VHH binders against F-box/LRR-repeat protein At2g29910. Designs and how they scored, part 21

Target 1, 352 residues: F-box/LRR-repeat protein At2g29910, of Arabidopsis thaliana (Mouse-ear cress) (q1pey8)
Amino acid sequence: MGSRDLISSLPDEILGKVLSLLPTKRAASTAVLSKRWNNLPALVDKLDINDAIGGPGGFPEFIDKTLALLTNSTTIKRTSLNNEFQYGESQVNTWIRSFLERGCLQLYLNAQSLYTIDTEFFTSNTLVELTITGGFSPDGLLPPGGVFFPKLKTLSLVLMTFVDSDMYELFISGCPLLEEFLLRNDEIEIPPVWNALVSSPSIKRLTIVHHFPNYREAHDGCWFRTPNLVYLDYSSYVPDWYEVDLGSLVEARLDLRSWERLRDEKAGGYGDCDSVYDDEEYPDDPILGDVTNLVTGLSNIKTLHLSPDSLEVFYFCCKSMPVFHNLLTLSFESAKKEAGQCCHFSSISLLT
Key: E = the ipSAE of ESMFold2; O = the ipSAE of OpenDDE; V2 = 0.75 times the mean of E and O plus 0.25 times the DockQ between their complexes.

## First folded at step 12 (VHH)

Design x3 (from w6 with S109R A110E; framework vhh_8emy_2; at its last look DockQ between E and O 0.79; V2 from the best seeds 0.00; counts 0 for: pae E 3.3 > 2)
Fold by ESMFold2, look of step 12:
Structure x3 (fold): chain B 352 residues (1-352), chain A 124 residues (1-124)
Amino acid sequence: as target 1 above (352 residues)
Amino acid sequence: QVQLQESGGGLVQPGSSLRLSCAASGFTFDDYAMHWVRQAPGKGPEWVSSITGRGSFTIYAKSVKGRFSISRDNPSKTLYLQMNSLRPEDSAVYYCAKGSLEEWIRNPREYDYRGQGTQVTVSS
């Protein structure tokens, strides 16, 4: 009985799946070490690029060699780029362009630096899911016809910045089949550069987290032109106004946050309690925001989930309450594990 | 090796203007975002402003927005910070940085891509 290389005795298809489970540097090095393994990069269906590696030749050379081993016919289902260390914009954009040109179905981009994405080449006829987290900013000429991702169904943007609202709108409209959109911006230290505006005829599920407690100006208004939206998960400090087209909406989860609670939180942190005013003084009215148009836009909803803070917002920031004739489920939810009750009612008015 | 040299600091009166410069060498300057960070005595580092490699996108801390302006001249490999309407709370050592803004804030003593700094003092 002879000893065997257990990995090398597996069928090529199984070895391709094993290589897909490894970080890509290990997958390419494995193929170079074995004659049989030289063809296996063509079977890799996951490309995970993480710059925590520091072997000879460095991270850029490793990526360039790995891409040179892949064929143009190779379908890479998922590509992940995690850039812990800063590399040049031209190199990063070359990598992103290569990932897109090779027909990946899922792309995850994460960087801890501020990069421009070359929008002229930020396009793919195959991409179905895109996630961008961190410091990426689209800029440049539009791709042909202004279409970025004709097949994209799912988009997640976390702290992605735009040079202006026009580029943001062009990017979203450049994804004509988009069905699910997650937009998450909750940063206390960095000022925002765009409005909470979503305009798309195709989006059916929308998740928004828009938390800039130090930047009241980031919440001056909110615009939802989403006529085919079915599900909304929305968390924000209350803006001054809404304009909404939510006629197809069936289910909403709301976490609306008042500016008055934020003021109370800041005041309570020091707690000297010395403020005294004379007899004739009326305190100035607080800045509360206005959710009336949002609440009116929800009037045909069947299912509504409210955070405890949202009840306070409905009381202070809503000038009129519609009748919810179609409401079947009303839930009250906590912001944490503890506290808060979940209550379910059918065909009731919201309590005010 | 990356080399960064800040200059242009000094002692000024409130309401004055200063222009800081950062001369860069040892890397492809226009390919990298650049940052200004400041540190006052007894305080942790505070991010001030950032600019993309092309210069097309700039961001500012709330405390300086509208008063400070970041810019770069890529042919001369120089980063600038124009500081207008200076206040006593702007007094600090100012550093330019190439690299991750998050790592600078988290672990400033081990950040290799900063210069020696330039002192800005705004006297009462």
Scores: ipSAE 0.370, ipTM 0.712, lowest interface PAE 3.3, mean pLDDT 74
Fold by OpenDDE, look of step 12:
Structure x3 (fold): chain B 352 residues (1-352), chain A 124 residues (1-124)
Amino acid sequence: as target 1 above (352 residues)
Amino acid sequence: QVQLQESGGGLVQPGSSLRLSCAASGFTFDDYAMHWVRQAPGKGPEWVSSITGRGSFTIYAKSVKGRFSISRDNPSKTLYLQMNSLRPEDSAVYYCAKGSLEEWIRNPREYDYRGQGTQVTVSS
């Protein structure tokens, strides 16, 4: 009784959906099953490339073969590239370019090695979501027209570096429809180049994590030029000053850390008092930071979530008593790292 | 096969300058970021500096920032580390490396994409 290949008899559209449920490597491998299957991988709606599986050997050949197989594919909506091993920058850029040229809606890039992204070709008219994680650094010429991603709505930059502040600003400005922006800079020995500026009239949701306790210079100042921002999640050591335009802000989550506390944590671990930090280089008045302008900028918010450290910062680093005119909900995060229990402390009406 | 050969190390006095070189072969040099890593006796490897393939972007460890300068000559396939204002704590074997720094830091003994190193000793 000849095992009827029932699967091969299914319509291409159905097979494409089935293949989209498989890992990309497996989906791609089906192309060799028969002539019937040779073009079916091109019907997948996602491309997940990861070199962690199977080691570095043969990965470039695999990806090139896969891309060749997908040359005429117009169905790919999501693409991810995860590189744990180091490849040539040209090769990586070729892959990225290929992904973008296919018209994907979502792109995820992750690398453990340092790569320059050639900005001349780092552009898409279809991309809606972009996540870049790791050692990518946009550099080069601007794309034609000077706009990177005209339809991009969500941008996530995690531990990403820029060659300079101008490139960063151009990158952000190159996303005229950007609504959600996540910037995470933490746990790296070297601070990413970020000028602590977010300037965009289109951004509505902003998440910033900026933690460089060993680089005070990375926290000189912060600019929020986001007049239409509705939601802010902001975690950082307190800079020396803020300049903010937050006129539309409705809700904020703040995790602010004081430098004084950091000093205490550093002092408590090293029992030997005798580290004569040569007092000479630290100006007499340790600048603990100043959140006065930030707090003033938040005066019209309706919902505020504060970490315990943020309360301390408000007390010690604000020159005036915080005044919130429209505050409806104030909540505090519990010090215990345990999972998500937002202690909803009800309406402490900060009585004006 | 990737080959990296460091040179230029030596014994110098504090405050002096030294220039390290790394000759590279066996790969497309200008297409890869290159790194300097150092290892002092009894200590783990410490990242020093990195430079992108084109040389347009450089980064430095806090401990060497402002004193060291990484550069490369792609036509000659040579990586450089200019070390100024040397300190005793800069004494280490300096390695030129290609590839993932994380992998190298994680497994320095098995990392195949580094040179033999050059000894730098800063002493009065």
Scores: ipSAE 0.585, ipTM 0.827, lowest interface PAE 0.9, mean pLDDT 85
ESMFold2 (binder alone), look of step 12: mean pLDDT 87; pTM 0.898

Design x4 (from w6 with W104F; framework vhh_8emy_2; at its last look DockQ between E and O 0.75; V2 from the best seeds 0.00; counts 0 for: pae E 2.5 > 2)
Fold by OpenDDE, look of step 12:
Parts: C-alpha cells; sequence; structure tokens
Structure x4 (fold): chain B 352 residues (1-352), chain A 124 residues (1-124)
C-alpha cells in the first residue's frame, strides 16, 4: 500500500505556513524533495539565518543559496541574521542589503563581531521594526533623501555603537515615524558612542538602559527632547546634568544608580582592609550627579515607578524637593528579585 | 591559510613609546576587523584594541585608552599598535588576532586566529 503523500496534496498556502514553522535551513531543504516542493520554500513568511548551528563552514554558501531560492518571494515578513562567527564586512553588508531589498517588515540583526554598516544602502521603505544587537557600526553616506526608514515604528539598539554622535542623530532623525525606541548599553567593556541625546517628536515610548560603572565619561549629561513621549523606562547611573522636554509624559519607570554606592560596593569586597587606596587620586568631591532637571521635567507625571536606588538618588542628587502635581500612582520596586509584587503604595501625596 | 606575524616588541623604559606591527596574509585583510590582545605572565589574555576592516571605527580597553592607538594599512595588509606612555603593567606578549570580538572578550582563549606574539617588556 504505497504511503500516500498526503502532505503534498495540501494547498500551497497551507504548506507555506507549515514551512514557516520550521527552521529556515530545513524549510529550504524541502525544495529537493520533489518537483512539487521546489517552489514551496518561497512561500515562507520568515527568514531566520543563524550560524550557531554547524559552524562557519559553508554558511555563506548556504545564505546565498537560500536567498537565491527565495528571490521571487514576496511573503517574507520577518528576517533575522545571527552571526556568532566572523565574516567579511562586505559579505555581511551584502546580506543585509539583500534582506532590505526584499521588503521585509521586521529585521533583526545580531553579530558578535565588528562590522561597519554601509549606511548608503541601509534603507527600506517597508521596514516597520528594526533590532540591531552587537558590533554593528553605521557609517558612510546617507541614503537618498537622508531618510533611512520612513515607515519604521520600532527601533531597538542593543550594545550597538556608532562611528560618531552625528551618525547616531542622523539615524534617529532618519526614522520620522519612530514611536518606540529601545537603547540598551549594558555591561560591555566598550562604551558605545552615544551622546546621551534622544531627540524626536514622534517617539512615544522610550526605554534606555545605560550602565557603564567604569566609564564616568559615558554619563556626563543627558538630553531628552521628546515632547510627545508618554512612557519612559530609564535605567542609568546619574549624570552630571539633564536637559529635558517631557511635556507629554504620563508614566515613568526609573532605575537611577548612584556613583557613591559603587564606591561602597567596591570597598566592601572581602579583601584585606589594608589596601590603603591612597585617597589622593579620587577628587574629594564625590560627583553624585544631579537629577534636579529630570525631576522637574517629571512634575506632571501620573504614574511613577522607582527603584530603591532611585529614591536614594532623589534624596541625595536633587537640589530641591521633588514636586509632582498630577501623580496618581507611586510604586517602588523591591530589592529582592522575588516575584512581581508591585507594592501599590497608595497616593502618598507628597503635598507637603 | 591565515597567517599573522607580530613584530616590534622589545624592552623599553616606563614612559617610552613602542609601535607594534602585524603582517597579515591568507585572507581579504581589508574586509575583516582586527584585534590586539595581550597576555602577561600569570594572567589570562586581555583584549587591548580593535579596528574595523575599513579602519573607520576603533575601540580600546579602558586600561590603554588615551595611550594606545590602533591603525591599519590595508594595501600592505599590516595592523599597527602605537603604544605611548608605557607602564610596567603593559608588559606582556602582544598578539594580533582575527575573530569575533565578543567571543574572545568573554573567553580570551577563543580566537579564530592569532600570531605567535611579540614580547613587550616595560622596566626601569
Amino acid sequence: as target 1 above (352 residues)
Amino acid sequence: QVQLQESGGGLVQPGSSLRLSCAASGFTFDDYAMHWVRQAPGKGPEWVSSITGRGSFTIYAKSVKGRFSISRDNPSKTLYLQMNSLRPEDSAVYYCAKGSLEEFIRNPSAYDYRGQGTQVTVSS
């Protein structure tokens, strides 16, 4: 009784959906099953390229072959590239360009090596979501018209660096419809080139994680020029100053860290008391930072979430008593990673 | 086959300058980021500096920032490390390396390729 290939009898649309559930490599390999399957990989809605499996050998050829197979595909909505191994910069840029030219809605780029992105070709009229993680550095000429992503709504930059602050600003300004922006710079030995500026009238949700305990210069100042921002999640060591336009802000989560506390944590390590850190080199005046302008900018906020460290920072790094005119909800995060019990502390009217 | 050959090391006094070179072959040099790493006696490998393939972007470890400068001459396939204001703590074998930056920062023993190294000794 010849095993009836029941799967091959399914409509192409269904087979495309099934193939979309498989890893791209497996989906692509189905093209050789029969003549019936030769064109089915082109119906996938996602392209996930990852070199973590199988090592670097043959990976470029695999990508090229896969892209060739999908040349006429119009159904790819999501593309991801994850490179753990080092490749040629030109090759990586060629792949990125190819992904963008296909008209994907979502692009995820992750690399563990350093690559310059050719900005002239780093543009898309269809891209709605972009995530870049790792050692990518946009540099070069601007795309035609000076706009990178006219339809981009969500941008996530994780451990990414720019050649200079100008390119960063151009990159943000080149996303005129950007609504959600995530910037994460956490625990890397290399500070990103971020001038601590976020300037956009379109951004409504902003998440910033900026932790460089060993690089004080990465925390000199901060600019929030986001007049239409309604939500802010901000985690950083306290800079020396803020300049903010947050007139539309409704809700904020703050995780502000004090520099003084870092000193205490470094001093409290079990090591022998005798390391007379020669007091001489630390300037006498503990640069605590100043959150006064940030707090003033938050005066009309309705919901505020504070870490324990943030409360300490408000006490020590604010020149005046914080005043919140429209605050309805104040919550504190528990130091213990225990479960999500948002202790809803009711309306402590700091109306004094 | 990828080949990296470091040179320019030596014995110098504190405060002096030294320039290291790395001759590269066996791959498209201008298309790959290159790195300097060092290993001091009794210590693990330490990342020092990196430069992108085109040379447009450079990064430095905190310990050498402001004193060291990484550069490259792509036509001659040579990587350089200018070391100024040398300190005794800079004494190490210096290696030119090719590979993923994040990988060898996290695991200093993980390189795609590195040379034999050149000894730098800073002593009075």
Scores: ipSAE 0.766, ipTM 0.907, lowest interface PAE 0.6, mean pLDDT 86
Fold by ESMFold2, look of step 12:
Structure x4 (fold): chain B 352 residues (1-352), chain A 124 residues (1-124)
Amino acid sequence: as target 1 above (352 residues)
Amino acid sequence: QVQLQESGGGLVQPGSSLRLSCAASGFTFDDYAMHWVRQAPGKGPEWVSSITGRGSFTIYAKSVKGRFSISRDNPSKTLYLQMNSLRPEDSAVYYCAKGSLEEFIRNPSAYDYRGQGTQVTVSS
């Protein structure tokens, strides 16, 4: 007996749960091969659409067929679209609109292409979690009232590119109940568009990884207008200044990177003129970046975790240190490095 | 079948301007992002610029930002690259491409460039 025979012997309720655990390409294919299964796409709890397994051949037809098997009465809790290959953006927008109109709770879009998304239809009254990885570029009219996802609690934007910096603010403001926001641009070499502003009365947990070592010009300032923020996990090269509203913050994890350490770690000199960059004319490079206002905004936290680079930032890029009256836990990591050897990390926690 | 034909290259002096064209056929041009990629002798391919299918968003490599301008004319199914203030380091064969942006970031050498490209040479 094969696995198809075992699956066919299950009660319909159990079979629907088994299909919900499989990648949807397999689930829809199985439903076509079994008459008992043709009725079961209505029981799908998870829809996982992934072109990486079989490549792009027949993928659009597979999606269209899968959606046709899912009637208006079909309930879908989680939808995942993973597009490794480029498709027509009209088709992709039709797919995304269909997923949103069917009322899923979780949507995961992983596209490694540059698509324009019709923002007036990029909305859902049921969506609770949204993850976007890759090059989605919103365009067009805002949805009614500027509200994208009224029930969204968790938003993750990874390697996300918008038409202009205002789209980050508009998108966050269009998610009025947002509690958790993650922005991570750690693995992309394109120019940053995000203006380093997070403004939300609802966000309680914020994770920012914003690493653009080749774009010093994009690091003028940073704004955290997040009065109800409880947890901050922040990794970035330091801007020239901060403006923060962090009065509710309890715990912070910082991985701050100075431009001076970046210059010390680079090989070679600047340009072709060694005497300009290596002689007595420039013996003390200016210290870049200022974290004073960020550190002051952290003064009432109970738990602080610091990377090794953050300790150097506090030393070089902070004009004054506040008193941390409420600090209960201070953790920091040390880095030990020898040329040509493994680099080891350790952490030290202090309790009061 | 996707067909791409680059043109408009030439031999120019530093500081000159040049406009590259890419004629596209065999697919619904308006529906796809397009890219310019260049390859200098002895180097791997290097991403230059990208534009969305509707033309509403453009991005540029740092080395060309402020000097190059990507555009498209969807009715004529033509992609353009306006190259201003050309430098000797811009000398390369320029290709237009249809593909995933992440692919060009991760491994542009694996992409199957469909045209012969157009040579741009900036000589002293």
Scores: ipSAE 0.483, ipTM 0.765, lowest interface PAE 2.5, mean pLDDT 75
ESMFold2 (binder alone), look of step 12: mean pLDDT 83; pTM 0.850

Design x5 (from w6 with A33T; framework vhh_8emy_2; at its last look DockQ between E and O 0.51; V2 from the best seeds 0.00; counts 0 for: pae E 5.2 > 2)
Fold by ESMFold2, look of step 12:
Structure x5 (fold): chain B 352 residues (1-352), chain A 124 residues (1-124)
Amino acid sequence: as target 1 above (352 residues)
Amino acid sequence: QVQLQESGGGLVQPGSSLRLSCAASGFTFDDYTMHWVRQAPGKGPEWVSSITGRGSFTIYAKSVKGRFSISRDNPSKTLYLQMNSLRPEDSAVYYCAKGSLEEWIRNPSAYDYRGQGTQVTVSS
């Protein structure tokens, strides 16, 4: 007899776990083959919605019916939505609302269109991990003092934007148990909104990529109010100043770039001729960045990794260098580009 | 079937204003983000501006921010681009587009979401 017959003989719990390893559309197709199998979507603990595979027709109806079937079933552990704008904003928001109301533990939202997310329902008492990649934008302001995700441990925002810079701080404060935060905005064409402020007593690991070479105004200052931070992975053009609370920091990985190098690269023939180089957006008298307070905040660190450009920043943009009494490992990264091949990195590490 | 029809282009002097329109049909207009994209002769497409389906959130390329204004009228299924303080470098064929900014740029030869465009020429 075939593998389909063997699977039907398994206990329902085991069968649900086997079907959780399949894309949700295929798992539901399997359930059509028998009555016992028709109830198996209620046992699936993973819901994977990927519209790049499904065409129009029954896909929204299938998702709605699957969600309705799970009303009184085991908790959906993981939900992912990958939408290349085949479906309208109202339908996508209906699904996001349903995922949050049904108590999923992990939610991954990935879109290549700019959607608004209805903030009135953007909360969950069960969510542990949230990743938003690409074109989702919350609609409106989040209420101050609210707790949106009381159990959230991991938050990743990649190319996500808010209507107001203060909403980053408000969103983080709504996640009181947050331990890991990743913010990546390295698309040079996308206008920045983030005001370079992270304030959280709970964050232990912080990853920041903030690369806006055409928006000097996005690098006015940087504030890390993270007293319990243990690990920092930080890549940015150097702001005018830092205010940091990094007393618990053990390990840092820095990729810092000065504005003078950016100006030299543009003056040396880099760039698109159609790029508008307005004085309003690139002042006649640019100010040099200052990493002194960041470097001072690193003084008790045990492990420090520096990109090649960060060494230059320490030399030109740092007024004084503290003594690193606790430093055990110092490594340097170099970038090497070969013609017609992928870039390679070489590191030199000293262990004491 | 998605149809987009751009209009309102023309020949203008530097510093002038011009308003582009895009009539849309064949889809639920107010449920989709819309974009303006331009293409100068001999160059690749350049994203100009985007507006969400509700019209509540707008984004502009650095080169046009503060001078151009995107808007939409959902009842009439029409997208607009108000262009002020026009410069010679704004000269291009302007297209409206439905969908992802990245998909339009990544695959500019996919014409399913493009009209014929409207020519804007800013002479010195």
Scores: ipSAE 0.214, ipTM 0.626, lowest interface PAE 5.2, mean pLDDT 72
Fold by OpenDDE, look of step 12:
Structure x5 (fold): chain B 352 residues (1-352), chain A 124 residues (1-124)
Amino acid sequence: as target 1 above (352 residues)
Amino acid sequence: QVQLQESGGGLVQPGSSLRLSCAASGFTFDDYTMHWVRQAPGKGPEWVSSITGRGSFTIYAKSVKGRFSISRDNPSKTLYLQMNSLRPEDSAVYYCAKGSLEEWIRNPSAYDYRGQGTQVTVSS
């Protein structure tokens, strides 16, 4: 009884949906099953490219074949590229360009190697969400018109580097509709080039993680020029100064870390007190940082979440008593590494 | 096959300068980020510096920042490391490497694409 290929008799739309449930590699491989299946992979709405699957061998050929197969595809909404292995920069840029040209709404880029992104071609009129993780560094000429992503609403930069602060600023400014911005700079020994500036009138939600305990220079100052920001999640060592425009801020989560505490932690781990931190590099006056301007900028906030470290920073690094005029909810995070139990400490109305 | 050959190492005094070279072959040199890594006796490999394929972006370990300069000549397929203000702690075998930056930073055991190395000894 010849196993009736019942699947091939399904409408293309249904088959496309089925293929979208498969890994891209498997979906692409179905193109060789028959003439009937040759064009079906083009109906997928998701493209997940990952070189961890199958090893580095043949990966460029695979992706090129896949892209060729999908040349006429207009249904891809989400594209992800995960490169664990090193490839030619030109090849990577070619892939990225191909993804963008297809008109995807969401793009996820992850690389363990360092790649320069050719900014001239790093543009999309359709992209709404962009996540870049790892060793991508935008460099080059501006896209035509000077705008990168006119429809981008969500941008996530994780451990990403820029060639310079100007390119970073241009990148952000090149996203005129940006509403949600995540910047995470941690876990890397080398601080990315970030001038600690966030300047945008469109950003409503901002998440910043900036942890470079070995690079004080990466924490010189911080600029928040975000007049329409409603939500701030900010984790960093305390910089020397803040300049902030946070006039619309409603809610903030702060995880501020003290440099003094870091010194104590480093001193406590090495039993021998005699580790003469060559005092030579740290000027005599331990600049503990200054959060006064940040706190002042938060004076109209309604909801504030503080880490234990942030409370200490407020005590030691603020020149004046913090005044919150509109604070309705103050919560503290528990020091216990365990599960996210935000101890909702009720409204201590610091009614001063 | 990827081939990397380091040269230019030697015995020098503290405060002196040395320039290392790495001849590369077997791949499209100008299309790949290259790295310098070093390994001192009794220590694990340490990442030193990286430069992107076009040479437009360079990064350095904190320990060498301001003293070392990575560069490349793509036409000759040569990677360079200018080492200034050398210190005894800079003494190591220096390797030119191809591969993932994260691997070199996080997993110094990823030796898949490095040369034989060149010995740098800084001693008074």
Scores: ipSAE 0.702, ipTM 0.874, lowest interface PAE 0.7, mean pLDDT 86
ESMFold2 (binder alone), look of step 12: mean pLDDT 81; pTM 0.830

Design x6 (from w6, 14 letters changed; framework vhh_brivekimig_d4; at its last look DockQ between E and O 0.65; V2 from the best seeds 0.00; counts 0 for: pae E 3.2 > 2)
Fold by ESMFold2, look of step 12:
Structure x6 (fold): chain B 352 residues (1-352), chain A 124 residues (1-124)
Amino acid sequence: as target 1 above (352 residues)
Amino acid sequence: EVQLVESGGGVVQPGGSLRLSCAASGFTFDDYAMSWVRQAPGKGPEWVSSITGRGSFTIYAKSVKGRFTISRDNSKNTLYLQMNSLRPEDTALYYCAKGSLEEWIRNPSAYDYSSQGTLVTVSS
């Protein structure tokens, strides 16, 4: 017999595990072709909705049909929506409502269009992990208490923005058990509004990528009120001021960049500058940025990874260096192209 | 079939103002984000601004932020671009498009070539 006949002889539980590894469109298709397979979509613990496979034709009906096969009593662990094609906002919100009403634990949303999400969808009593990658925006300002994810432990906001900076605080405070937070904003041309405040007693791991070299106003200050933070992965142009509570921090990875280096490169480096007064268009920035308080807040860490640019920031933008009494591992990125501060090695382990 | 018809272009002196309109048909207008894109002489297409289907969120290219205002009237299926403090570098053929910045980044040449656009010329 062929391989297809052998697969049909497997126990239902094994077939359910196999179907959980396939895109949901293919899993539902196999159930239509066989009576034995009819029950298998209900055994799937992942729902992966991706319109790149098979294209957009009949896609909304297929999704609605697939969701109808899933019951509220079915264990659904992960729902993923990845839309490469343009659909109406009403249809997309109907899909998101269906995901949330089925009690998803893990939700991944990504789209190549900008959709307004109904405000009621910023609550869930079941979500443990939420990832939003661009293309989704709340419909205006959310009220106090308008974000509530009591069980959420992992939150990733990639290119997602709110209409007002206070809504970032609302979002974080709406996740009282949050342990891991990722904010990545380096792939768009327009910075989302964000006042660079992260305040949470629960966050243990924080990853921030905030790169807007053409928007100095997006880097005025930075506040980390994260007393229980253990791991920090932070990449940004240096703001004017830091206020940090990092007393529990064990490991940091820093990729810091100075405005003075960027300004000097633009003032002297453009071969296509069309005026003799380009220096007037780039006046001396009144502030180079100041990492002193951040570096002081790192003084008790055990492991520190520094990019070459971060070394320059420590040298030029830090008024005083603390003694790193507990440091066991100090790592530098090695790049032979960067001869000025080239270390020619990746890390140094320090043991006390 | 999606149809977009631009109007309101013209010749204006630097510092002047124009208001562009885009009449939309063939789709449920308020369900979709809309954008303005422009093409200056000798340049490729440049995204200008986007607005969500419900109109609650707008974004602008840095070159026009503070001077241009995108808006929509969903009861009239019409998209607008108010252009103030116009500069010579704003001279371009302006198109409206169904979609947002995210779609433009992926497919900057996806604009429907059947659209005529509306010409804005800023000159002394």
Scores: ipSAE 0.397, ipTM 0.726, lowest interface PAE 3.2, mean pLDDT 74
Fold by OpenDDE, look of step 12:
Structure x6 (fold): chain B 352 residues (1-352), chain A 124 residues (1-124)
Amino acid sequence: as target 1 above (352 residues)
Amino acid sequence: EVQLVESGGGVVQPGGSLRLSCAASGFTFDDYAMSWVRQAPGKGPEWVSSITGRGSFTIYAKSVKGRFTISRDNSKNTLYLQMNSLRPEDTALYYCAKGSLEEWIRNPSAYDYSSQGTLVTVSS
């Protein structure tokens, strides 16, 4: 009694869903099972390309073959490219372009190597979510129409670099419907990727993790021109000044650090005495930064979360006593990693 | 086969300058980011600088920023490192590397030191 291939008898839509649960490489490989399966990989809703599996050998051929197999696919919603090995910049750009041309809603790019992204072709009318992690550097001309992603709502840039500040600004401005923006640079010692400016009327949620302990010059000033921002998560060393438009801000989480503290932490470490940081080059005057304008910009917030360092910064780096007119909830983060206990201090009437 | 040949090293006094070169072959040079890595005597490898394939973006270690300049001539398949204001602590064997920024920064020991490198000695 020939083992009835019960799986092949399922509707294409169901098989497509099943294949979407498999790694892309495996899903694609099912195309050779039978004539019935030749077109089924095109029904997947996810394209995950990862070179970590199987090594660099044959990866370009694999991705090209997979893309060819999926040429007529209209069901791919999510595309992910993870490159741990080094490839040609032109090839990487070709892949990215191919992903965008397919009309995916979500794109995730991760690379360990340094690649320039050709911005002329880095555009999509369908993309809603974009995450870029690693050594990508947008450069080149604007796409046709001067807009990168007209429907993009969520943008996450992690350890990404820009050729210059102008390209960074154009990139953000090229996302007119951007609501959620995440900028994170905390893992690798690299130069700042932004000019400490966020300017957008559409952004409602902003997360910035910007720790550059070795790049003080990156923290001369900071601009928040986000009039419709409702939520701010901001972790950074304190610049010398702020210019902010935060008129709609309701909630903020702040992890602000002083440069002076960084010096103390470096000095107090028990370890190798020999880092003779030649005391000579650090100006004698403690550069504390100034959060006065930031605090003034936060005066109408309802909820404020402060790290212990932020509290210290408020004390030492604010020229006037912070005034919060509408503050309902003030919470402090515990220094101890373990106790997630947000001590909700409800009624600390900061000086209304 | 990828071949990288470093040159330009030598002995220089503190405050002096050197220009290193790396001749590349065996791959499409202008399509790949390039990096300089150095290893001082008795120390582990240290990332120095990287440049994109087209040369439009450069990045530097804090220790060399403002003193060193990475550049490339894609018509000659050559990578350069201009080193100014040299210090004794810059004494090291300098290697040219193909690509991977994060790899060199996070795990310099993973560098393929198959090349001979070029020795830079800064001494009075």
Scores: ipSAE 0.461, ipTM 0.762, lowest interface PAE 1.1, mean pLDDT 84
ESMFold2 (binder alone), look of step 12: mean pLDDT 80; pTM 0.810

